# Designs tried in a protein design chat: VH-VL binders against q95uq1. Part 8

Target 1, 197 residues: q95uq1
Amino acid sequence: MSDNHEEESNVPAYVPGKHVSVDQLKQQDAEDEALKRYKESLLGTGVHAPKDDPRKLVIKEMKIQIEGRPDTIYPLDTKELIKEMKTKPFVLKESCHYKITLTFNIQHDIVSGLKQTNTVYRKGIKVSTEKHMLGSFAPQALAHSVTNPRHGWEEAPSGMLARGSYTAKVVFTDDDNEEHLSVEYAFSIKSDWKSDD

## First folded at step 1 (VH-VL)

Design t01 (framework fv_tixagevimab)
Fold by ESMFold2-Fast, scan of step 1:
Structure t01 (fold): chain C 197 residues (1-197), chain A 120 residues (1-120), chain B 109 residues (1-109)
Amino acid sequence: as target 1 above (197 residues)
Amino acid sequence: QMQLVQSGPEVKKPGTSVKVSCKASGFTFTDSAVQWVRQARGQRLEWIGWIVVGSGDTNYAQKFQERVTITRDMSTSTAYMELSSLRSEDTAVYYCAADYYEESGYFDYWGQGTMVTVSS
Amino acid sequence: EIVLTQSPGTLSLSPGERATLSCRASQSVSSDYLAWYQQKPGQAPRLLIYGASSRATGIPDRFSGSGSGTDFTLTISRLEPEDFAVYYCQQYDSSPLYTFGQGTKVEIK
C-alpha cells in the first residue's frame, strides 16, 4: 500500500473522565507480589463486572474481501490467533478491488474515539501510515462492524515497484491514547493470482 | 538460473571513485532487486544499497547516501555500484546480490565479490 | 539502528553434533524479516533461511530457524564436514535496511 490518504475523522464523544484500569497497574509492576494480589482482588470484587477477559476491545475477526474471490477471514479472538496472523499472509493481485471489515466487541467500559493506525512496510521502509477513526462504542452483546472503505472498493497498487512482500502493523487507540491492541500482519502484491494447477 | 558475475579487482588512490559492475545471466534480472554489500577483512557484512531493476528506483544506507550511486543497464543485464571520495577504510570485498522482487528482503544469488583496495 | 548480536562468537564441535546459534536484536524484528547465511573462506555468503524459519531452495533439512521478536536461533541438527563455516544473521524489517550480525564461527574440535 503506497497510498497515504487520510481517512475521515470524527469528533470524539464526551468522556466523563479517565479511569486507570487494574490491568494497566498490573502491567506497570509485574514483580510486586502484593500489588499483583491487590489488583487481582479488585478484579474479583466485580465492581466493573469484569469477566475473566479484561480486554476492552476484542476483535472477533478481520475479513478481507476481494472482488471475484472468496473472502479471507482471520479470527482474532485470542492472543495466539493474533500472533499467528503475521505468519499467514494474504495475496492481492495488482489493481484488484478489495475491502477490509473488522468485527469486534467492546467490554467493561465505553471506548471513546476508537481509531486505528495502520503502518505498512516494504523491505523495512515505511511505505504508508493511515489513521482511521472508527468511532465511539459501548459494551453490548451484538458485535460492532466497521468496513473500510465504507462504500465501494479500494484498489490495490500496480506496477513493478509495487509488487512484492509487505508487512503491516495496526494499532488501536482511543481519545486518551490508551493502546487497546496491536496486530501485525503480512501480505503480497503480485501480478496474478498464484497458479493452482 | 540466475548467475551474477562481478568485475575484477580494483586498486584506487584516496579521493578517487570506483565503479564495480555486476552482470546477471538468466531471465529473472528484470524481476529482481540488486543489493550491494561489502565486507572488510575479518569484519561483518555491511549493506550499501539496492536498486529495483525494472524501475531503476534506488535506496541507500544513510552512511553511503552522499557517496554511492547504484545504476543498471537493462540491455546488458548489468548493475553498477559507484563509490566516490574513497578512503582507506573503504578497502573491502564488494558483493552484489539479487533477490526475487516478489520475495524480497533476503539475498538469493550472490556475485563472487570484487576486492577494492584503497591505498596511496 | 537495529544491532544484531550473535553468540557464541566461536562454536567448536565435532561432526555429528548439534549446533545452536543465537542472534539477538537490539529492537523487535518481525519474525518473518530475519535471514541466515553461511560463508566459507574466500566465498560469497549463501542463503540458508529466510523469514526466520523458511528454508531456502537446496538447503538440507538439518538446517532450521526459529524465534521471534528479539531472539532468533539457527539450529544444525547433525553437523556434516561441509557445515564448518561462519554464519550470519540479517534483519530486513526496519530502517536502516538490512543489518547483519558479527557472525558465529562453527569450527571443528
Scores: ipSAE 0.000, ipTM 0.430, lowest interface PAE 14.2, mean pLDDT 78

Design t02 (framework fv_tixagevimab)
Fold by ESMFold2-Fast, scan of step 1:
Structure t02 (fold): chain C 197 residues (1-197), chain A 120 residues (1-120), chain B 109 residues (1-109)
Amino acid sequence: as target 1 above (197 residues)
Amino acid sequence: QMQLVQSGPEVKKPGTSVKVSCKASGFTFTSYAVQWVRQARGQRLEWIGWIAVGSGNTNYAQKFQERVTITRDMSTSTAYMELSSLRSEDTAVYYCARDTYEFWSGYDYWGQGTMVTVSS
Amino acid sequence: EIVLTQSPGTLSLSPGERATLSCRASQSVSSSYLAWYQQKPGQAPRLLIYDASSRATGIPDRFSGSGSGTDFTLTISRLEPEDFAVYYCQQYGESPPYTFGQGTKVEIK
């Protein structure tokens, strides 16, 4: 293989039609390899899903950004970290401005119509259910990132009835109603920040 | 072809540290967590901790958290468990095991085990 | 922490017989996050069942798991010679530590 790829394109000096019958098998092999390379380029050749990992959706982390506060990042690399989320609640001050970013990879196949359903509970009672369409995503080396809200900030509730501890369950599904992941997390709404929040 | 291969047996004096290695091959190391478990002769399995290979995040059992450090080297596909301030009660076979990310399928592949003997 | 108690401590059976192994938790195991492992002398454990009832890849259909809450069962419908071993249950519900039972030895009569 040459170090100069531009010059390599000129290596075949002569390819008349009469030679195609002599090299027919080689031409078929080259066409099969070209198709394989084309498919790999669509999905990214560096984005090979492990054969023993059947997951199509892999959430890497959830990031909570609060205006004027340091970011809080929850790694979701393992089911142990996912299980621990509800024991590590984040805090929102009444009326604060916040947004949540999910970083994730897609493996194996394109996921069409990925959506999240987020249900919030207080003392086991369902308070709200929100559904967000995230879009369709292909396998690629660079992680996908989705922020809610897409623009600006969400404002946390305020008032005596809004303050307290909450749990939430977010479920990721697609257009075929396949459930890819379910994550439980916790948060609290407080009147003011604590020194260690 | 999927394997976890651990380092060889260790004989250590009380008060010293031991570092056990666990080399992964045949699968994408960064897509998994590595669990560490030990078993003393004739006793039950005891969970020590885990490391998420991609992020490097760890969690340790409270009993071990002051003495154990779990790390990994992604370039060599190797996880490590270091246990300090060794006591005779730490004499056990130490295992590493593969755990899937967020899809729980139990510890599906295990290393062969490393015997650590703590004696004077 | 959740304490897992296995019973019986030892089962003495012949090939072809059914083995029923119990695992009782001191507290409810959330989402039935319970696994069963087989261990032979000098070997690492082998995963048989996860999520109380799901068979691991490559595990024969004679192995089945059932149960929820605090009471779980591993059943081997027809013992083969290679099934004589020690069996452990493990819970991995939220809030580590993840705990194992003390084991049930299935031995040839």
Scores: ipSAE 0.000, ipTM 0.450, lowest interface PAE 16.0, mean pLDDT 79

Design t03 (framework fv_tixagevimab)
Fold by ESMFold2-Fast, scan of step 1:
Structure t03 (fold): chain C 197 residues (1-197), chain A 118 residues (1-118), chain B 109 residues (1-109)
Amino acid sequence: as target 1 above (197 residues)
Amino acid sequence: QMQLVQSGPEVKKPGTSVKVSCKASGFTFTTSAVQWVRQARGQRLEWIGWIVVGSGYTNYAQKFQERVTITRDMSTSTAYMELSSLRSEDTAVYYCARDWDEYGMDVWGQGTMVTVSS
Amino acid sequence: EIVLTQSPGTLSLSPGERATLSCRASQSVSSTYLAWYQQKPGQAPRLLIYGASNRATGIPDRFSGSGSGTDFTLTISRLEPEDFAVYYCQQYDTSPWYTFGQGTKVEIK
């Protein structure tokens, strides 16, 4: 069987008796074929995932970079590390410059339209929700990296109202609305650095 | 075939240390986590700790935290568990196992008998 | 720590009968992180069920798992001679990361 033959046989099942033009059927088949070729080209440059690991998205680490300070790195490539992350809060000094880098692998299939939704809470109250489109990613030997912001630095809030302890939840989804991963973490905003921060 | 092969049985005196090896083959070691579990005769399975092979990150059960060290050697695809200050109650079969998050511990080593006696 | 209590301690049955094994947690456990293992004398444990209800690769259809919250069940619909063994439930939801029940022995009547 071919993809065009399979597509044509599927059309009558979805819309029995409805007239669909030959041009429309050919256009649909061409679009499906183009997507298939695109996915095959991406997979042809990568490596196949281990058959013994069913995960599609594997976050290797999250790195918190603060200007003038050592990086804070959270390995996240297992469920145990993900669960443990919320017990290890990081500190941001008010007005400091920071950025966050995610390093990850994609396994088995291409992930199209990977996005993250980050929700921040203070004392159980939602204070912000941000959504970022990360892109589409293929399986490959080298890990992918995405930094936010992409250029320069983000500035931490300042003032008495901003200082305090926060929790956050980041959820990774794709164009098919499949949830790949959810990570909870904690941080605090302080007036100055402490010796153990 | 995916497998974990452990080192042979050990007989140790109280107060000494034992180091058990666990060699991976047939699957990608670098993306795995290795769990360590023990079982004394007629007793339940008892979790000791784990290591995330890629990062080297470890976590230990509270009971073993001061006596256990888990390491790995990427070049030989081998994980190690070292238990110090051995007591007679440490006599047990020690197992290593591969863990894939919600998919559980699906590949187990054959076990290593550690006998602590004087 | 989460304590897992299995019942009965021993289940005496004949081949062809149905076995129902219970595992009760002292605190709520996500079904995503509840597993069942089989152990035969002198052997390492074998994964049967992960995520409370999913059969591991190569496990026969006669094994099934169910439950949520604090109450979980392993069912063997029709015992084969090879199924007489000790069965352990395990949670891997919270620290300590891998707490096991005390086991249920399924033995020949």
Scores: ipSAE 0.005, ipTM 0.478, lowest interface PAE 14.1, mean pLDDT 80

Design t04 (framework fv_tixagevimab)
Fold by ESMFold2-Fast, scan of step 1:
Structure t04 (fold): chain C 197 residues (1-197), chain A 121 residues (1-121), chain B 109 residues (1-109)
Amino acid sequence: as target 1 above (197 residues)
Amino acid sequence: QMQLVQSGPEVKKPGTSVKVSCKASGFTFTRSAVQWVRQARGQRLEWIGWIVVGSGNTNYAQKFQERVTITRDMSTSTAYMELSSLRSEDTAVYYCAAGLYRGSTYYFDYWGQGTMVTVSS
Amino acid sequence: EIVLTQSPGTLSLSPGERATLSCRASQSVGSSYLAWYQQKPGQAPRLLIYGASSRATGIPDRFSGSGSGTDFTLTISRLEPEDFAVYYCQQYGSSPLWTFGQGTKVEIK
């Protein structure tokens, strides 16, 4: 349901910074090719996953970075921690600059075309849906890390209508439409920072 | 500041195996990859294979894949290359090189001093 | 496999002169998958250039790399006595296999 691309009518993938220079386009092409080569280089050699853990995607943490403020880190490597996340909302000040980093392991097999679909709700009403392509990842002992936006910062909305409490649901799927994980979280957009946030 | 130190020279008989070590220091070994390269006297550099240290994943040049095994021990920050069924043509200096993933691939900016392997009857 | 051919095989030059070394690939390597190394007698190779044109840490600015696709160049603008060595190019565009050129010897005239 949540991973039905046609129902959502969204463009499947955004290329960050559509207004890019020739040098940036060359760099982006090289990075895409390098990811493919990295994946191919890992083929033919196994990494032994825990025998009792069938998960292909294990998110270790989600980090919310806000320019000029301390990082907020959510450990997500157990079902209990994932359920807890929506009870621990974070705060974004109007127009603040932020970015989100996911740290994760891949187990058992290569995951091709890992993507996240982030749906945001206000008072139970869906206000936005965004899809981001993360890439293709192979099993390895070191955790993978992906930051969105890849370069620079995203800017939080501003104005009286944007302020309020939000909930969100992130669903991780791949090119085969396999759903790996779903996480619910909460946040608020406020006019200024609260001292006990 | 960072360095790789290889084991000492080896003299082997044809048909035997040799195992060369490459110990890393002042380096984040668990986040690195290590390649092995050899050079016979007066010859070009020849790529043997590599290992991604964190995962243990390896790839070998087709010429060597039936005879070479590359491994690592993360507790001692050491990579190993074992070459079996030695022939006189395997007489060469063997180098290890290490690097970190830098967005596009691994760039190998740290090199060991080399290990001379002599295969003679 | 991609074959790398270096030319010339030997350059005989004096200190202060410009050295231009060529590395040609049998198939396209792209713009970022070529490195240059320097090797002195009895020593391990030293990385000079990676990504065809990026200078490695600690490498003097007289060393520069250029080119893309099948045609790559290493330039040493003003040879110093310590620059007389053998230079190798390496490609990693045919991953997972990497290949080296046969080397160019830069020798004192």
Scores: ipSAE 0.000, ipTM 0.412, lowest interface PAE 18.7, mean pLDDT 77

Design t05 (framework fv_tixagevimab)
Fold by ESMFold2-Fast, scan of step 1:
Structure t05 (fold): chain C 197 residues (1-197), chain A 121 residues (1-121), chain B 109 residues (1-109)
Amino acid sequence: as target 1 above (197 residues)
Amino acid sequence: QMQLVQSGPEVKKPGTSVKVSCKASGFTFSSSAVQWVRQARGQRLEWIGWITVGSGNTNYAQKFQERVTITRDMSTSTAYMELSSLRSEDTAVYYCARSPYKYLTGYFDYWGQGTMVTVSS
Amino acid sequence: EIVLTQSPGTLSLSPGERATLSCRASQSVRSDYLAWYQQKPGQAPRLLIYGTSSRATGIPDRFSGSGSGTDFTLTISRLEPEDFAVYYCQQYGSSPSYTFGQGTKVEIK
């Protein structure tokens, strides 16, 4: 998306290329009660990552909101659901207004400078690439939520040449160039909504 | 006791540079960030920049990017802020302060006593 | 850049009274990224509250913070003589630029 959210985002300061675990920081500063309470305010007391799940980023769902239509929700919190997403395309009407919300958990450690790169294809040909900075996120019990665009709506393309079927690949990376997740999805642009859309 | 101790007052001519020191004691220097803030008489606090002590990475407010350099010396647990091309409006008390290293989203929990920098001809 | 506006500019009260200080942001600030400081003449600022409502070490429980979105409040439930000072709010959620309010002076009536 071309909204340049990297410049507008209220992003927590964090040093890129420096990886220090949450537990290591707690150990280093155990004697400082003010720092301990500050860490607890950011991390949430009692947050524990599942021992058998090494993922740092867990997308709970992706929600597509279209002005004047019901939300389309894709649960994505398992590998199976992620694989199925490409087989369940959504429809955008020419010039419709839409926005996308990601709801996710961060596990094990802080993810600094989380960004998504979304590449769209038509019949195997790359038609666009958009990058969005989501921010830096700490492990916490409550899921994080990010909407793009942050304000208002995105507008779907229009015209006979824009109509058709598309596939897309979104890749989530961070400041350390760690790839957290890759998801393929599909959508189509149509002149009118179908009765079952 | 956690403490930040700054160098003494400076009187400088316009066009020169000033370098203020900030010595940390009582905490693990390498796990902290050192923040720099200034305050002109009767004015609000103005953020200048920070350095993550362990890595040496810096971030500066846009207003100061062309004139400020923040450094540190790990062996002496001391951070430095150097401001060049001084103007009369740079006359202010300059403070160093600590923030948690990992987050740097932080409040300033321990402050130096301040260094008065006066720029006059 | 997020602008913080504090009100009132000056609050004239007597010892024992309750003080309520306001900080309004030009844009929404997450509650975990707002702090309050106290500054007395000739001294460095002192951290009182961080993350909107968490008291810093050694800060008496008469100090409390609250708020969300664009509206934040510092409350001093019973003013002591040593509480007459200037108070500043600060947001630290906008990483390239931490910003401070212009201050509220709490003075003796």
Scores: ipSAE 0.000, ipTM 0.447, lowest interface PAE 15.2, mean pLDDT 79

Design t06 (framework fv_tixagevimab)
Fold by ESMFold2-Fast, scan of step 1:
Structure t06 (fold): chain C 197 residues (1-197), chain A 125 residues (1-125), chain B 109 residues (1-109)
Amino acid sequence: as target 1 above (197 residues)
Amino acid sequence: QMQLVQSGPEVKKPGTSVKVSCKASGFTFTNSAVQWVRQARGQRLEWIGWIVVGSGDTNYAQKFQERVTITRDMSTSTAYMELSSLRSEDTAVYYCARGPTYDLFSGTPYYMDVWGQGTMVTVSS
Amino acid sequence: EIVLTQSPGTLSLSPGERATLSCRASQSISSSYLAWYQQKPGQAPRLLIYGASSRATGIPDRFSGSGSGTDFTLTISRLEPEDFAVYYCQQYGTSPGYTFGQGTKVEIK
């Protein structure tokens, strides 16, 4: 009594290797009708953005989830909120399990090869740099969401060297080297959770 | 007790690949980085690369970037270093070592506090 | 890349004597990112000092580290028979990777 569980082969997706505007993309393929139709299907319908907001990447929020503790959410959809982020550090207890989710919108044009570069500093010295490829994203009404790690949890470091206060800078760029956003934040690694008093 | 235990000695022909294992015990493997270092007879220590166990992210020295792959298996608490296109000058003792990390994204390691016993890799015709 | 140069290449000393080993960097590095290792024949290196001056767990107090900028020193105040070994300095403050000095051999006279 088994239903047919077989799946068809994946249809190759077309992802432009460079930044291309919606109008430019359509014009480029005017003499290849099949390719034009395929590209337009990727862009979808409802490609609308505020005309007074030139941003192509709008981070709605960053959510820090720690196993066994309430989520910490940083709304980041305004320039003022982005500047305030570094004054509101989050705390990680040694060896705690955590994950971070970014929720964002893409406006105006397809962003190809969106990547995140996160640089962490301690006492003014660069201690790490992580680069993570997020993918290529099209304008759409529904927000995109990316969680790191994509499955399970990351474990926070432990030990005397790990404990202390940190600052970090995350920069979002794409395949054409356009810098979309830079955010500074702060965090601490502690031996135990501290009371607000 | 914290320790790293490496696989046994290898004798390989030029042009082949070697894969060395490094099994961790006595500490939280997922919260560490494993670094690889080699030493040819009578020569200095030479850094090869590291892996952040939690994320699987790697970083390799420029000299080894085209030939080395470092991986890990979290279920067995084991890290691996594979070196391809072996040459006679790759004959050395290969060590794995634990790097403490405090970056929660990349886990960039510092110094090496726990070392494996070393694996002799001999490349000869 | 940062080049670490150790001197002298060899120290011939007797038990009970003081050993002073130098490590010089080709450019300034933070003291927080300098370590010293001991290696005996046929054995893996052993961490002695990290952050230029902090003793690793289990390391006897006769071992001490000092220095900043480009000039770092490892001192063994009174050599014991088990201290005759090769000593390496290492910097871990810059990518694309960590670098080691060429080593100083402390041998029995």
Scores: ipSAE 0.000, ipTM 0.428, lowest interface PAE 15.4, mean pLDDT 78

Design t07 (framework fv_tixagevimab)
Fold by ESMFold2-Fast, scan of step 1:
Structure t07 (fold): chain C 197 residues (1-197), chain A 124 residues (1-124), chain B 109 residues (1-109)
Amino acid sequence: as target 1 above (197 residues)
Amino acid sequence: QMQLVQSGPEVKKPGTSVKVSCKASGFTFTSSAVQWVRQARGQRLEWIGWIVAGSGNTNYAQKFQERVTITRDMSTSTAYMELSSLRSEDTAVYYCAAETYSGLWSPSDAFDIWGQGTMVTVSS
Amino acid sequence: EIVLTQSPGTLSLSPGERATLSCRASQSVSSNYLAWYQQKPGQAPRLLIYGASTRATGIPDRFSGSGSGTDFTLTISRLEPEDFAVYYCQQYDNSPPYTFGQGTKVEIK
């Protein structure tokens, strides 16, 4: 899409202008009802979560794939595994090609507009904040899978200033800004692989 | 603003090659992937292949594997699609489209940016 | 490769009516990586929906997407004159090639 007209409109700074008619409010209510009915139809299929697990989002694992290297897999399906993740950093060599895959289940209800916000820190200072829309997901027996990048590989940074240890915090939210999960992890960028990597 | 601008229309004879350009502006080219799609008159959209700008890695649909080469020039933020051994069935509008992202977990905005299209006519 | 089949081939409707368009995949689409596009004659496709159900920036609320796995639907709640066009679904699963459906034409009766 090569639309230029969207950039010509005034974007309200922090406070959006509100111009909603009665008819538009009625239409929004109808859309909400359609989504509710869709959710009810899926729950009626007999897809059931464990009765003592209130989580809507259950990350089964995070997989780090590096071209030409063995996969690194972090199981994340328990509270204890999530807490320990930051003590198990992964290593990226300068300019290596990598991708990350999340495998997860949705329980109890459809999660609409699942998003992740990934904030990366170096020496306690925020160096980037990135948001990624994952999509909308229904409860089902088979796990969902999301890979970044969606195709091909991402290239790791290079240079003396890029090398070092990083920590990151990823927060999963939905269209209603409900927070489902927060995970801290660590990684480092190095000039070469260690002998045992 | 985010934009893809393609080169102008081409008229080619059968057996020749065509190279279409797609210049990106208003977004970070190095973190994007550029896809090429074509559409013959009255027909469906047909995926040709893509390139990840940063790495230069490509993937092509089997139908085009032997005849297509997708490249990019990082200094000009331009992607190219070259199709060889042209035949009349290759007459179509060719589009480039980009999806943007940055960093480990990006993109922030999930969208497709499309070029305006390049008409390639193959006739004797 | 994943084959996408759209139905119906043509919808003949009047302004103000509801349009429901179907897209079926030959195998499950990972992570709901399914998009809907609108195309008018002589124009590039316009992204409407991505991730099966997320509206693209600037797309009116009358457009909505739903579905998962192999069955996906695009709904236009109240057709406007400018909505008469051809609509395509596309899957962009983790394993290329990406593929498009054959299109559904929404035309004026």
Scores: ipSAE 0.000, ipTM 0.463, lowest interface PAE 11.6, mean pLDDT 79

Design t08 (framework fv_tixagevimab)
Fold by ESMFold2-Fast, scan of step 1:
Structure t08 (fold): chain C 197 residues (1-197), chain A 122 residues (1-122), chain B 109 residues (1-109)
Amino acid sequence: as target 1 above (197 residues)
Amino acid sequence: QMQLVQSGPEVKKPGTSVKVSCKASGFTFTHSAVQWVRQARGQRLEWIGWIVVGSGETNYAQKFQERVTITRDMSTSTAYMELSSLRSEDTAVYYCARVTEYSYGTYTFDYWGQGTMVTVSS
Amino acid sequence: EIVLTQSPGTLSLSPGERATLSCRASQSVSSSFLAWYQQKPGQAPRLLIYAASSRATGIPDRFSGSGSGTDFTLTISRLEPEDFAVYYCQQYGYSPPLTFGQGTKVEIK
């Protein structure tokens, strides 16, 4: 019955929360207080961020790079653009090499252990779930960038059974299981690029 | 593009003082700190001190406390390090580096100046 | 004052090999506030890792950091030609002064 029973292909499995000793809790509480005191002395009690935007994670864009083809870029920094993703599916040719880059800002406070869970569906049935740890990120003016895969390329599925239309949902969470963002999108796998210029 | 730009090289006589500047280009020093580090040729990096830009509060390494003053001018987004009573062993490249929001205590010294060579010789 | 001791002083390795660099602190580093820098001759230090294990923006995934308390490690999984440089650790815990290690030189065999 542990989360370790969940199967994940080529992605780290979900790790359940840590159980800590009394000594570790006391040490953690002391460090948290020292950190808060230090932040207050260094930067004041507030965080530098837009007052009208409570988001900690702002995805600026998602870039899909396919070997030998022009990049496809989806701006995602507004609620409207995120909702629009479902209506603008991208196409992958079977066996093509591709990678996806997320460009984002962190606001208000540090996000520790940012992870994405990507679930793919076909005809309403879950066909895969991949979880990927992105890392920990601080607020800064310059956007962060994460590419998946981090090295090389991913290969799209192939064969008559793989071809077709898919929907997907990606959810971004952190070590505290706070959900920062959820995006639904669509894509298709086709035999060639000719009809999808 | 965001960067820190330092003043040009200095040649000084022993017993004098030097003041090196570090200017933010493409950003301002809001909610940040600036650390100063030096490195003599072929030697390790040595921490001098830092300043919290918003408050002007400073902290200096004990070795430099009597001779170093770090200041900032928020209107020009510039930090300064002044070292007095110069000795030949103060000959080094001096660097400034920005502490991003919460980065000093949590994350990171993400931008460094190009360095300023200070030569102390008679 | 926390004293950081890096080892070894020099690593002689070939491209494609794994490099493992150690940084040991004389006392525990608060909140694992330890950074790793790369420095090449005539250049300012380049941030690689912060908070012991977080990779800085634009740093290749072959660089990784680990450790806590007094023992920290920088690993370069597969050395590229551009990775031959001097590496420094720095602690930036709650109590100044900040301190640097003496450096580890990674040189081509």
Scores: ipSAE 0.000, ipTM 0.415, lowest interface PAE 17.8, mean pLDDT 79

